# Ledger of designs, part 22: miniprotein binders against Probable L-asparaginase (ansA)

Target 1, 322 residues: Probable L-asparaginase (ansA), of Deinococcus radiodurans (q9rrx9)
Amino acid sequence: MPASLPRLALIHTGGTIASRPSPDGRGLTPQTPPALPGLEGVQVSEHQPFNLPSPHVTPAHMQQLAHLIEQLAGGHDAVVVTHGTDTLEETAFFLHLCLPAGLPVVLTGSMRHAEEVSWDGPGNLLDAAQVALCPQTAGRGPLVVFGGDIFDARTVTKVHTSAVDAFGGYPGPIGRIDRTAAGPQVHYFARPEPRPTFRPVTLERRVEILYAYAGWQGEGYAGALERADGLVIAALGTGNLPPELLPLIAATDKPVVLATRTHAGPILPVYGYAGGGATLVEAGAIPASFLNAHKARLLLLVLLNLGASREDIRRVFTQGVF
Below, E stands for the ipSAE of ESMFold2; O stands for the ipSAE of OpenDDE; V2 stands for 0.75 times the mean of E and O plus 0.25 times the DockQ between their complexes.

## First folded at step 8 (miniprotein)

Design D8 (from D5 with I23L E24Q T34I)
Fold by ESMFold2-Fast, scan of step 8:
Structure D8 (fold): chain B 322 residues (1-322), chain A 84 residues (1-84)
Amino acid sequence: as target 1 above (322 residues)
Amino acid sequence: SKIEVTVKGESPEELRKALWEVLQLARKHGAEVIFYVEREGDKTKITFTIEGLSEEDAERIAEEIKKLAEELGLEVEVEIRREE
């Protein structure tokens, strides 16, 4: 094998891409790792730190994966991670926070298993590898490649439970890969941006999420706050809650981050009625910028485990530099 | 010891199955696989290097790879080498 060829690390973590039907008809279970489908002129090393359905992946597993990628960085030109789709966006965002942008890292998966007609696994894996090895990918940090679209880790989300093109997020993909007779073509719509790296040693601090609904008066807030070191609330619209939450938020020294249950758009603290976003921020709530609730949770988790002060946490979220 | 395996075939599906089986064997023994894919006319050629094996494991894995290749109808060359 020629020693001067590009080197790719392929890391398998599980998911439908590595799943087959159970022999007893109990549904899908992780069994078969995906194979790289005919990528030419590249040296590939394979790794499997764990093999889990993505609902079983925890921040501790995400940190284990980040450590493995750091160990591989000196010996490889790019990394591809295969992952289950249900929490793929959370793993991608955790890696975005914890890894320097220099080494290309691409996450992918599949919606169909190997025995289904039109299995999307091999195509997504080939696309991910070609994107990872593309020179234009350098400096962009971890990306998600799925269905030919290239997504930023900060904004990508699973938008459909069963569609093959299950990933999206506002403002949408930052690039695309197309297969042509002349070979792969990668196009980016945005420039890479410099960003900080966060490196927590432990993940012992806890963060919970509460979900607002019509008629919610803060039920579950006190219990969550007692268990956790910080809280995220998936609020209404641009970041609004009922008035009962004002005295609760004002009374705690623990960080309370205000996200939204809305599918897209940033927190905008503009409403001045009791419980409106402006009143909540005045009471001490921290707006999550454009992050959805579960990504806001991961950022808060990382910052708390670094020992960041409430003011440092507010600064990171409000300035959107992550 | 290390094993170097060269597999040639026309069927992308059969080659993917061969690749998966080789990776499963290496993982079972805690070994790392490095592979290289190239086109050779109408055939695809995959060269595998499996590292970190005992001499006994290398011989066993080499025989299992030869058996899998015969079952899949693939052209295979297997060589066991001591790392220098």
Scores: ipSAE 0.000, ipTM 0.288, lowest interface PAE 16.3, mean pLDDT 83

Design D9 (from fb5 with E24Q T34Y V35F)
Fold by ESMFold2-Fast, scan of step 8:
Structure D9 (fold): chain B 322 residues (1-322), chain A 80 residues (1-80)
Amino acid sequence: as target 1 above (322 residues)
Amino acid sequence: SKVTIELRVDSPEEARKIAWEILQLARKYGAEVYFYVENGKVTFTIEVNDPEEAERIAEEIKKLAEELGLKVEVEVREKE
């Protein structure tokens, strides 16, 4: 047995896990962070950089959280973050891009509040802490733990508005945690992958998302391009758009990243009709690889704020090395 | 023993112009990059184990700054 106890930093940012009914009966408000349940032989430090419902969390808050985690790295063996579920996947991915390997970071939350029957907060928090302290977690970057599943920050998404097991994504979890008579058992289905770290100094550059739909002819494109330094388009299928977008994309020097409104699968530039993915990539569009639109937005935001060239941005996205 | 290279830039806007190159350079050497913003100034910190690599990195940073027309301050320090 080691002579020193493991050191865990518990960082609360808000969400349903910390929510209680308001005194005036007007619904749930962020209030008291949950206590760590049933975790013995661990030294815990607690931090609350902000206390917000997750729709109020911005990239600036995500950067503040990243800075706090970096400050805590020298004094702790693992970090657990409690977070609201609506933007948890975006915070997790931002941390994945920014934080170096070496310190396990696990994000979690809950779908039910403390006064509901079968509150999922304590179980998710305990699971997150045990995963974060598991030696096999090292080198995997920030992870999301929810309902006993362990998710990669690059692929995790909230797939249901109200289900207790709300998190998923394709191809699904990279591991699980189960409670057994011998204690917690953590099993990973995939090996850790080496990856670069991207650390923005500022978040001054702006990225907007446009959503393609049947009959869209580029409405909103010109205005978004005027305001933003880069764009993400949630395109159709494997990365296809109406023909009106082809000359618009060809005419700009700003990066335009093609993601898909399809729930799973990579961008594949295979169609040669006007507006098909092959024609858009030839015109300068950048395929998002397997990233959904809002994660592609965060990657583009970080790269632009690092001063990456369009060709560097294209290389990072198309090679899927992040 | 660790050797630290510190790069100071007068503004976040100027730091953005060199940040990508600094991250690529650190990745080439297997080094981690840390950054800190204080009073509108930005400090990049790169930690390496080899003093000879630290000197090469510092010289490459100075050359990159000159190519980009940026005013930077670069220092190499031994860390305990």
Scores: ipSAE 0.000, ipTM 0.352, lowest interface PAE 12.7, mean pLDDT 84

Design G11 (from X8 with W22R R23E F25L Y26W L33E E38R)
Fold by ESMFold2-Fast, scan of step 8:
Structure G11 (fold): chain B 322 residues (1-322), chain A 80 residues (1-80)
Amino acid sequence: as target 1 above (322 residues)
Amino acid sequence: SEEKYRLTIEVEDSPEALREIREVLWKYGVEIEEFYVRRKGDKAIITIEVEVEDEEQLEKLLEELKKLPGVLEVERIEEE
């Protein structure tokens, strides 16, 4: 095999794309990894660091995957990861934080399994491989490719429980791949942006998420704060909470990040009533910018495990440099 | 104690045939170090580099690959 051929690392982690009905009739379980269809003139290495349904994937597994990708970086031109869709956006964001942008990394999966009519696995896998090997992809990784759309790891979100076009997020895809008679065509709508790389050694620090609802008075806050080194609150609207949370947030030296349970849009600390976003930020709360709660949790987890100060954490979130 | 071998497999160009080949490789605990596919009409020629414990394991792998309905020919190219 000539070394001049493109080299692709294919990493399987599990999910519906690798799943089949269980022999005992108890639903879908992880099985054999899928094959790359219709790809020629490429050297492919295959790896399986774990084989899990994505609800079982933890940040420790994400770090294991990041370490494997770093080991493969010197011998490969691109990486494709097959992953279950339920936590795919979290793994993609963790890799975004912990890997340099120089090696193209594309994550994909499927909503249907191999025995279903119109299985989306092979098409998504082929699209992911072609995007990863496209020169225009350099400097953008990690990306999620699904249903012909290319998504940024910072904003991609699973927006539907069962649709084959399950991924979206605001502002939506950053690019697209189309199949034509002349071959694949990749188009990006935005330029890649430089970003730092974070390299935590361990992930022993803990971050919990609390979810605000109408009538919540801070139930669970004290217990979460005792267990965790930092908290994320999925707040209301632009970052608002009930008045009971104001003195609680003011009293702690642990970082409390305000995200929103709203589907899209940034935290805006504009409301001045007790528990309004402006009062919470003045009390020391850290706005999550555009990050949803579970991505804000991963960023906070990484920063705490680097020993970042509360001021450093606030700066990273507030300036959006990640 | 692990040795590397290059294999060429001529197979029907179908996702099913390619999946069955991969299933056999994973069943034997074989890591795929290198995988190259050349497609010509309804046929595919697959060149793979496999790492196995010994020649006995290689012989068992070759026999299992030859049993697959979509596989037309399996040949060992060279050893390291």
Scores: ipSAE 0.000, ipTM 0.343, lowest interface PAE 13.8, mean pLDDT 84

Design G12 (from X8 with W22L R23E Y26F K27E E38R R39T; at its last look DockQ between E and O 0.02; V2 from the best seeds 0.00; counts 0 for: pae E 11.8 > 1.5, placed apart)
Fold by ESMFold2-Fast, scan of step 8:
Structure G12 (fold): chain B 322 residues (1-322), chain A 80 residues (1-80)
Amino acid sequence: as target 1 above (322 residues)
Amino acid sequence: SEEKYRLTIEVEDSPEALREILEVFFEYGVEILEFYVRTKGDKAIITIEVEVEDEEQLEKLLEELKKLPGVLEVERIEEE
């Protein structure tokens, strides 16, 4: 039997990578997805479960994408997803939670559209495909590839509104791809880690995010708690809030997860003043570990829709096994 | 048999309806070769290329898809 060519599923979901100026002059809108450039000896299948600007992508769309990827897994060696950059990190993290680590999945996009000088779309797409097909990528779960950097779905975030090298996050890339005369070279700086897969059937349970600011006294908390099944608070520093939040958090049986509005670093419940992280955790608040607020929201959303108990939710977040 | 067929499915434009369609394909073990969704007002049109074992499996798949509450119309593209 001759060796089969590698099989790649290319899934388009929208974003600037597929955008062109509108004929009526109304700015950029999603159009036709780009072809995969400069990749020889690979069988490519193409799919488009939706075509949306990434601000219009919801967790329900992310679940639809996860189901399509799972369906394609048996017939393909790797998957590449093109996605708008504004919520790409949330889709990547949702896929991380809901897909087994076995099939390589790489998400990418572009900051510039096809009519701009130095369009980054073709380069990012080629890099993503080569990373996805690299044997070293197996077992790592969904990754984000952008500007030659390879990012972990749990930590990647868009750090700039308009820079071509817009993605970062602490501790930064877990790998890199370089183009050489000998072909593509992929280097990983971290080892694959075993993790569970979460598979909610529906996403009917709701999670809202509240943002703490200087002078906030819990405005919006009661209304959010009435509407939602769980809350995430983007707290101050290592997980601190004003003293008004302590009795509010103590009074609810709904999960309240403490994330931070700080750019990087984990929640550390070390402060003992009223509203300090130690007092909030003692009152029942759940530290988000190293997850930012919107990723903590997705993890909480998934766990609530699995019917996880408050104790199970606390265990998953505090043990950092996801 | 390695019979390829192209289908058009008209559905309610919701992620839930699209998820239910993908679940039917997964349950039947049908290989998806191409899956395209286009929005048309409050509806979505799915163009899908599948590989099925035989024409009997295709007929059963079409009937199962028609039973889904979000599905408005299911058609086999004649050119195949």
Scores: ipSAE 0.229, ipTM 0.742, lowest interface PAE 5.4, mean pLDDT 86
Fold by ESMFold2, look of step 9:
Structure G12 (fold): chain B 322 residues (1-322), chain A 80 residues (1-80)
Amino acid sequence: as target 1 above (322 residues)
Amino acid sequence: SEEKYRLTIEVEDSPEALREILEVFFEYGVEILEFYVRTKGDKAIITIEVEVEDEEQLEKLLEELKKLPGVLEVERIEEE
């Protein structure tokens, strides 16, 4: 292989893109990595650190993946990761937090499996590879490519259980790849943004998520606090909770981060009634900015494992520097 | 000049053990060319191809891998 060819690392982790009907007849399981459709003039190396359905992926797997990517950086121009779609956005965000922005890293998956006549794996994989190798991608950190859309890891989320265009989020994609007769065309709608890199050694700390609902009286709150080093609450609207939560949060000496169960939008702590977001923040709760609950959990997990104080955690979340 | 070697590592099946193995490669700064993990019972079998400067670097790498808790066996594979 000539040393001047672009070098792409293809990392397989499982998911529907690798799945076939299981031998025991119980449904789809990850088995065989997908084949990359022909990509001329590119040296491809293939890696499989694990082969899991995405519900089985943990933050420890995400850290393992980050370490592998760092090791591959010296020998490659870009990385593509195939991943199951249920937790793909969490792995993407973890990598966003924990990898420097220099090496392009693009994650993708599929909604259909290889035995389906119209499966989306090859197109998503080829798009991901072409985006990863595009010069404009450098410096942007990990991205998700799906259905020709390019997504920022901080905002991308799976918005449909079964549609082939299952990924979205607010405000939406940051770029697009289209295939033309002259080849791939990649466009970005914004410039890269600088951000810190977080490098926890271990992920031993524990963060739990509680989900708010009408009539919630704090069920599960005390137990979650006993088990966890920090808590995320998927709150109502702009960050409001039933009134019973206010005294519980006021008495809490561990970080409590407010995200929203709403599809999109930031925490805006403007309501002054008992349990209104202004009262919760006054009591010590930390607004999650625009992160959804499971991404807020990952950021809090990383910060706790770095030994960040409650004040430092508040600063990172509220300044939006991630 | 750099030399390519293939290794197999038998390890207890956990992401923590796999992470520790990768940290050794990171500390030594060796280039990983291929990395595959296969589960076998309560164990994982890692097949990896690396580039090293010479056999001395490889031998030091193998010694460090063998010291890791959870690593059961480390074997270099002959390249035809």
Scores: ipSAE 0.000, ipTM 0.488, lowest interface PAE 11.8, mean pLDDT 88
Fold by OpenDDE base, look of step 9:
Structure G12 (fold): chain B 322 residues (1-322), chain A 80 residues (1-80)
Amino acid sequence: as target 1 above (322 residues)
Amino acid sequence: SEEKYRLTIEVEDSPEALREILEVFFEYGVEILEFYVRTKGDKAIITIEVEVEDEEQLEKLLEELKKLPGVLEVERIEEE
């Protein structure tokens, strides 16, 4: 029997990779999705659940995407998602939290649109497809492929606003794809750590992010705490805040997660001055480990929607397994 | 050698029931690999994959889960 062709689901969501100048002169907007460059010996199905600039993508859209991927899983060997770059890491991380690791899922996009010189879309899309179909990709969970680098959804972040090599993070890529005359070459440098996956039914709970800065006295905290079911604070350094935040954190029973505005490194609650990480954790704040604020928000959002208590949330974050 | 087991837990559809279940797993120090909740009418069905030290730990975990007021049924899914 002829060996059945590998089956790839290509899911388009919009972004720069689908963007062109608007006929009305309003600037770049998502339009026709990119075609997958010729990949021989692969059956491709195409899907478009929505067509959005990535700043318009919400957790509800991420959940819709997760459900679509789950529906496609039984009929496909791999999934590629094209996405705008601005929130790509958030969508990737949501999928990382909510999808089982078995099905290869690769997210990609572009920093150039189709009418620019040296459009990066086709190259990224082909790389993503070839990575997704690579046997060594199975079991790694959702990945991001950009500029030939393969990133774990757990650690990837957008590090440049305009460069074609816009993705990075600590510790960096976990693999590389290069194309040769002999075909694609995929190499992995690491495997992801084991992690739980979560399937919230609804995303009704609200999580807001506050950003710490020199001289911040807690502006916006009270309003955010009133509206939200939980908070994330992008704190200074290892999780330190101005002293005014200490009594505010101590006064709430809602989960308050301490992340860092610093690009890399963990929350370390070691400082004992007022607003220092040790005092904040004693007051009930939850350290986010290595998660940046927007990823910590997604984890907190998922846990809250599963009905997790503040103490359950504390346990998940402190275990560092996500 | 840690062993993986998959469980299905039928509970009353309440946030409290979900919290109580999660608390049991955390108290036993059991690693949760997968946790899925689906609603079916007035019930929630939780599918959970856990990593336990041994079958004895699993049995203890199952016994504790069955004692929870909101837990209606706990079943082990045998991998075919």
Scores: ipSAE 0.018, ipTM 0.352, lowest interface PAE 7.2, mean pLDDT 90
ESMFold2 (binder alone), look of step 9: mean pLDDT 80; pTM 0.764

Design G13 (from X8 with W22Y R23E Y26W L33T E38R R39T)
Fold by ESMFold2-Fast, scan of step 8:
Structure G13 (fold): chain B 322 residues (1-322), chain A 80 residues (1-80)
Amino acid sequence: as target 1 above (322 residues)
Amino acid sequence: SEEKYRLTIEVEDSPEALREIYEVFWKYGVEITEFYVRTKGDKAIITIEVEVEDEEQLEKLLEELKKLPGVLEVERIEEE
């Protein structure tokens, strides 16, 4: 192959895209990853750092993947990662935090397996490769490509358990790829933006998530705080909790990040009743901005493992510098 | 002008051991062209294809990998 051909690293991590029905009928098991279909004039290298259902992927695996991508950066023009869909948004966000924006990285997967009618795997993989190699993708950091939509790692989420177009998030996609008679066409609705890169050496510090519900009075809080170095609470609405949480949050020096169980929208500390967002932030709680609870957990995990102070953590979350 | 070599590394199946292997490759500026991990009980078998400057760089890489506490065995396979 001539030196002028683009170089693509294809990294397989597992998921439905590589799965087929088990011979014993016990559901889907990982098998062989799909080949890149219909992609010509590209040099492809293939890698498999692990082969796991995405519910088995941990932040330590995400860090292994980040290290592999950094190793590949000098020899490649783009990276495509195939991943199971259940935690794909978390892996994408971890890579967003830990990789510089220079090398295009695109994550994809599938909702249907190879034996199903209208298997989405080959189409998603081809779209991901074409997006990754598109010059307009440069500088955008890790992206998720699924069902022809291009998503930002900070906002993408799996919004449906079984739909073939399972990925969304608010405000929605930042771009799209369409297959036309003239070939693939990529269109971006947003500009690339500069951001810092975080480089934790270890991930030994722990972060747990607590989920607020009607009638919750802080059950589980003390135990979680004892085990963890920081907490995320999926709070109510714009960041509100019952009054029992106010003195608990005020009493700890460990960071407590307020996210919301609401599907979309930022934390807004506007309510002044006991346990309202304004009172919690005054007591020391850190608003998660627009991040959902599990992405806020990953950011807090990374910052704690860098030895960031509570004030540094607050600055990163509140200024949206990630 | 680099040569390609295939390596097999048997390692304790831990994220820390795998991370230490990546750090050695990064430190020596070695390009990885293939990287596959297969789990076998409490162990992982890593098959790697690497591009190195020369035999001296490969020998230094093998020596450093063998020093890692989680690494059980490092073996060079016939080049493709």
Scores: ipSAE 0.011, ipTM 0.531, lowest interface PAE 9.4, mean pLDDT 85

Design XB (from X6 with F23L E24Y L27M E38R)
Fold by ESMFold2-Fast, scan of step 8:
Structure XB (fold): chain B 322 residues (1-322), chain A 80 residues (1-80)
Amino acid sequence: as target 1 above (322 residues)
Amino acid sequence: SKVTIELRVDSPEEARKILWEILYLAMKYGAEVEFYIRNGKVTFTIEVNDPEEAERIAEEIKKLAEELGLKVEVEVREKE
């Protein structure tokens, strides 16, 4: 009477981990998925919903991936996704919003391709599979595993263009995996918190991002607002903009979410000068909490496609209910 | 096993009025909530571990919907 073997779904979406030199000589293209190394006593199923460089991945692809994971949930104990690193954090966060926390989902990738010396793909893939199958991973929702670090989908960010340890984010990893003589050891630094699951049927509503810079007076704002159903502004510091933005934000009924171009830290609406964060929030701007601009965009996109009101959106962002 | 509370609202506009209250309630009870729009109707699904908690949550949702002037259908059902 042996226990049933754990069941792992391995989903390939492309990226450097699956890339090889193109026959036409135009650099690297997605080709062959990596083999899962050194994992015994596990039943593995493999899937490839798409095979794209991650700059070509859209929210529609992220939703396709979420639907596939849900279809696989009834037949599997854990899911590992291989993904290109450029938008991996966006896909991870979309899955965080759209999947229940119960099924372990781990995303990984690589910075080096299969023909490079010290290819990081197999190690990252093995670590991701071991983390996904670890009992302590249950209830944590989608995670990113890279270079032995375990990251929360809400805070993980690619912090370097070419380093093998390219992923970080403030406050950093929520756990680690180490390879020992006794086998893999997974250690988490914090417990998960309950969160809702958002499930939009369509993604027809649009959200654009505007980037603030020294001397910006709102150029591009009117055009973006005409095209989109909501906006995210990557503002300065703790959430500050030039004074020209104050009347523009006050005049619209569309949600305008205030994020920061700063690498880390939350929006704090503390400055009272015209265009300071406090004046913008009073005018109707919605602080993004600790979310960077592109993650704030995905949350706003999901909420708008659920038919959430501006006030509902404000409550979700400001209370951190995501 | 889990207990599921399903709330159905006739339109996205009506669902927007109760969306935050449902999320807040789920957070307070440590419950998972899922919602989606299909054929112009919105369905909220809330999963809890305790049947008595499910009945309390369902009653709070019904009371809140009445206060907001919304027509909602609420069902509590047990998963094996």
Scores: ipSAE 0.000, ipTM 0.355, lowest interface PAE 14.1, mean pLDDT 85

Design XC (from X8 with R23E F25L Y26R)
Fold by ESMFold2-Fast, scan of step 8:
Structure XC (fold): chain B 322 residues (1-322), chain A 80 residues (1-80)
Amino acid sequence: as target 1 above (322 residues)
Amino acid sequence: SEEKYRLTIEVEDSPEALREIWEVLRKYGVEILEFYVERKGDKAIITIEVEVEDEEQLEKLLEELKKLPGVLEVERIEEE
């Protein structure tokens, strides 16, 4: 093979894209990974560090994947990861935090399995490979490609349980790939942003998420605080909680990050009633910026396992330096 | 050295009474592990789990809480 040909690493981790109906009719089970659709003039290497439904993927698996990608960086021009869609956004964000800028990494999957009419797997995989190999992709960090849309790892989220265009997020995609008679066309709507890399050795520190609801008075907070090294609370609206949480948050030395159960928009510490976001931040709570609760959890997990101080954690979240 | 204690405080249900209780807890530097409020008409029952350095700090905390306007009763729940 000529040394000038592009080199693509294809990493399979499991999910519906690799699933087939079970021979016993019990539903879908993980099967042999899909073959990469024809990419003329590309050298492809294939890897399978694990083969799991994405609900079984843990941060330890995400770290294993990050390590594999780092090992492949010296021998490849781009990486594509196939992944189950349920936790794909979490794996993508973990990789965003832990991988240095430089090597293009694109994650994809499918909503339909290989035996369904209009299986989305081959199209998503081809789109992902073409985006990963596109020169304009350089410096953008790990991306998610799905249904022709290109998403940033920090904002992408699965917004539908069954739609083939299941991925979205606010402010939405950063780019798109279209198939034309002239070949693939990649369009980016935003410029690449510089970012730090976080490299924890272990993931022993624990972070739990608590979900606020109408009538919640902090049930579960004490138990979670005892078990975990940090907490994320999916709060109400722009970051508001009942007044019972104000003294609890003020009294702990452990980091408590305020995310929101709201679909879109940032934490805004503007309400001054007891338990309003302004009072919680004054008491020591850390606003999650635009991160949803499970991404805020991964960032807090990574920072705690690096031994970051509460001040460093606050700085990273509030300044958006990740 | 740190010991956990559960307290119940019966109080007039007002933002002022709740704020004053919180200020006393902050003043004594106790770690608050639980703060649960059950509202009953014009009254509230507050259950607090705190971590304190010793029993002397707890006794001083209880005395200070009992002095607050709007506090009707303060009790320590002792595990058998």
Scores: ipSAE 0.000, ipTM 0.159, lowest interface PAE 20.4, mean pLDDT 84

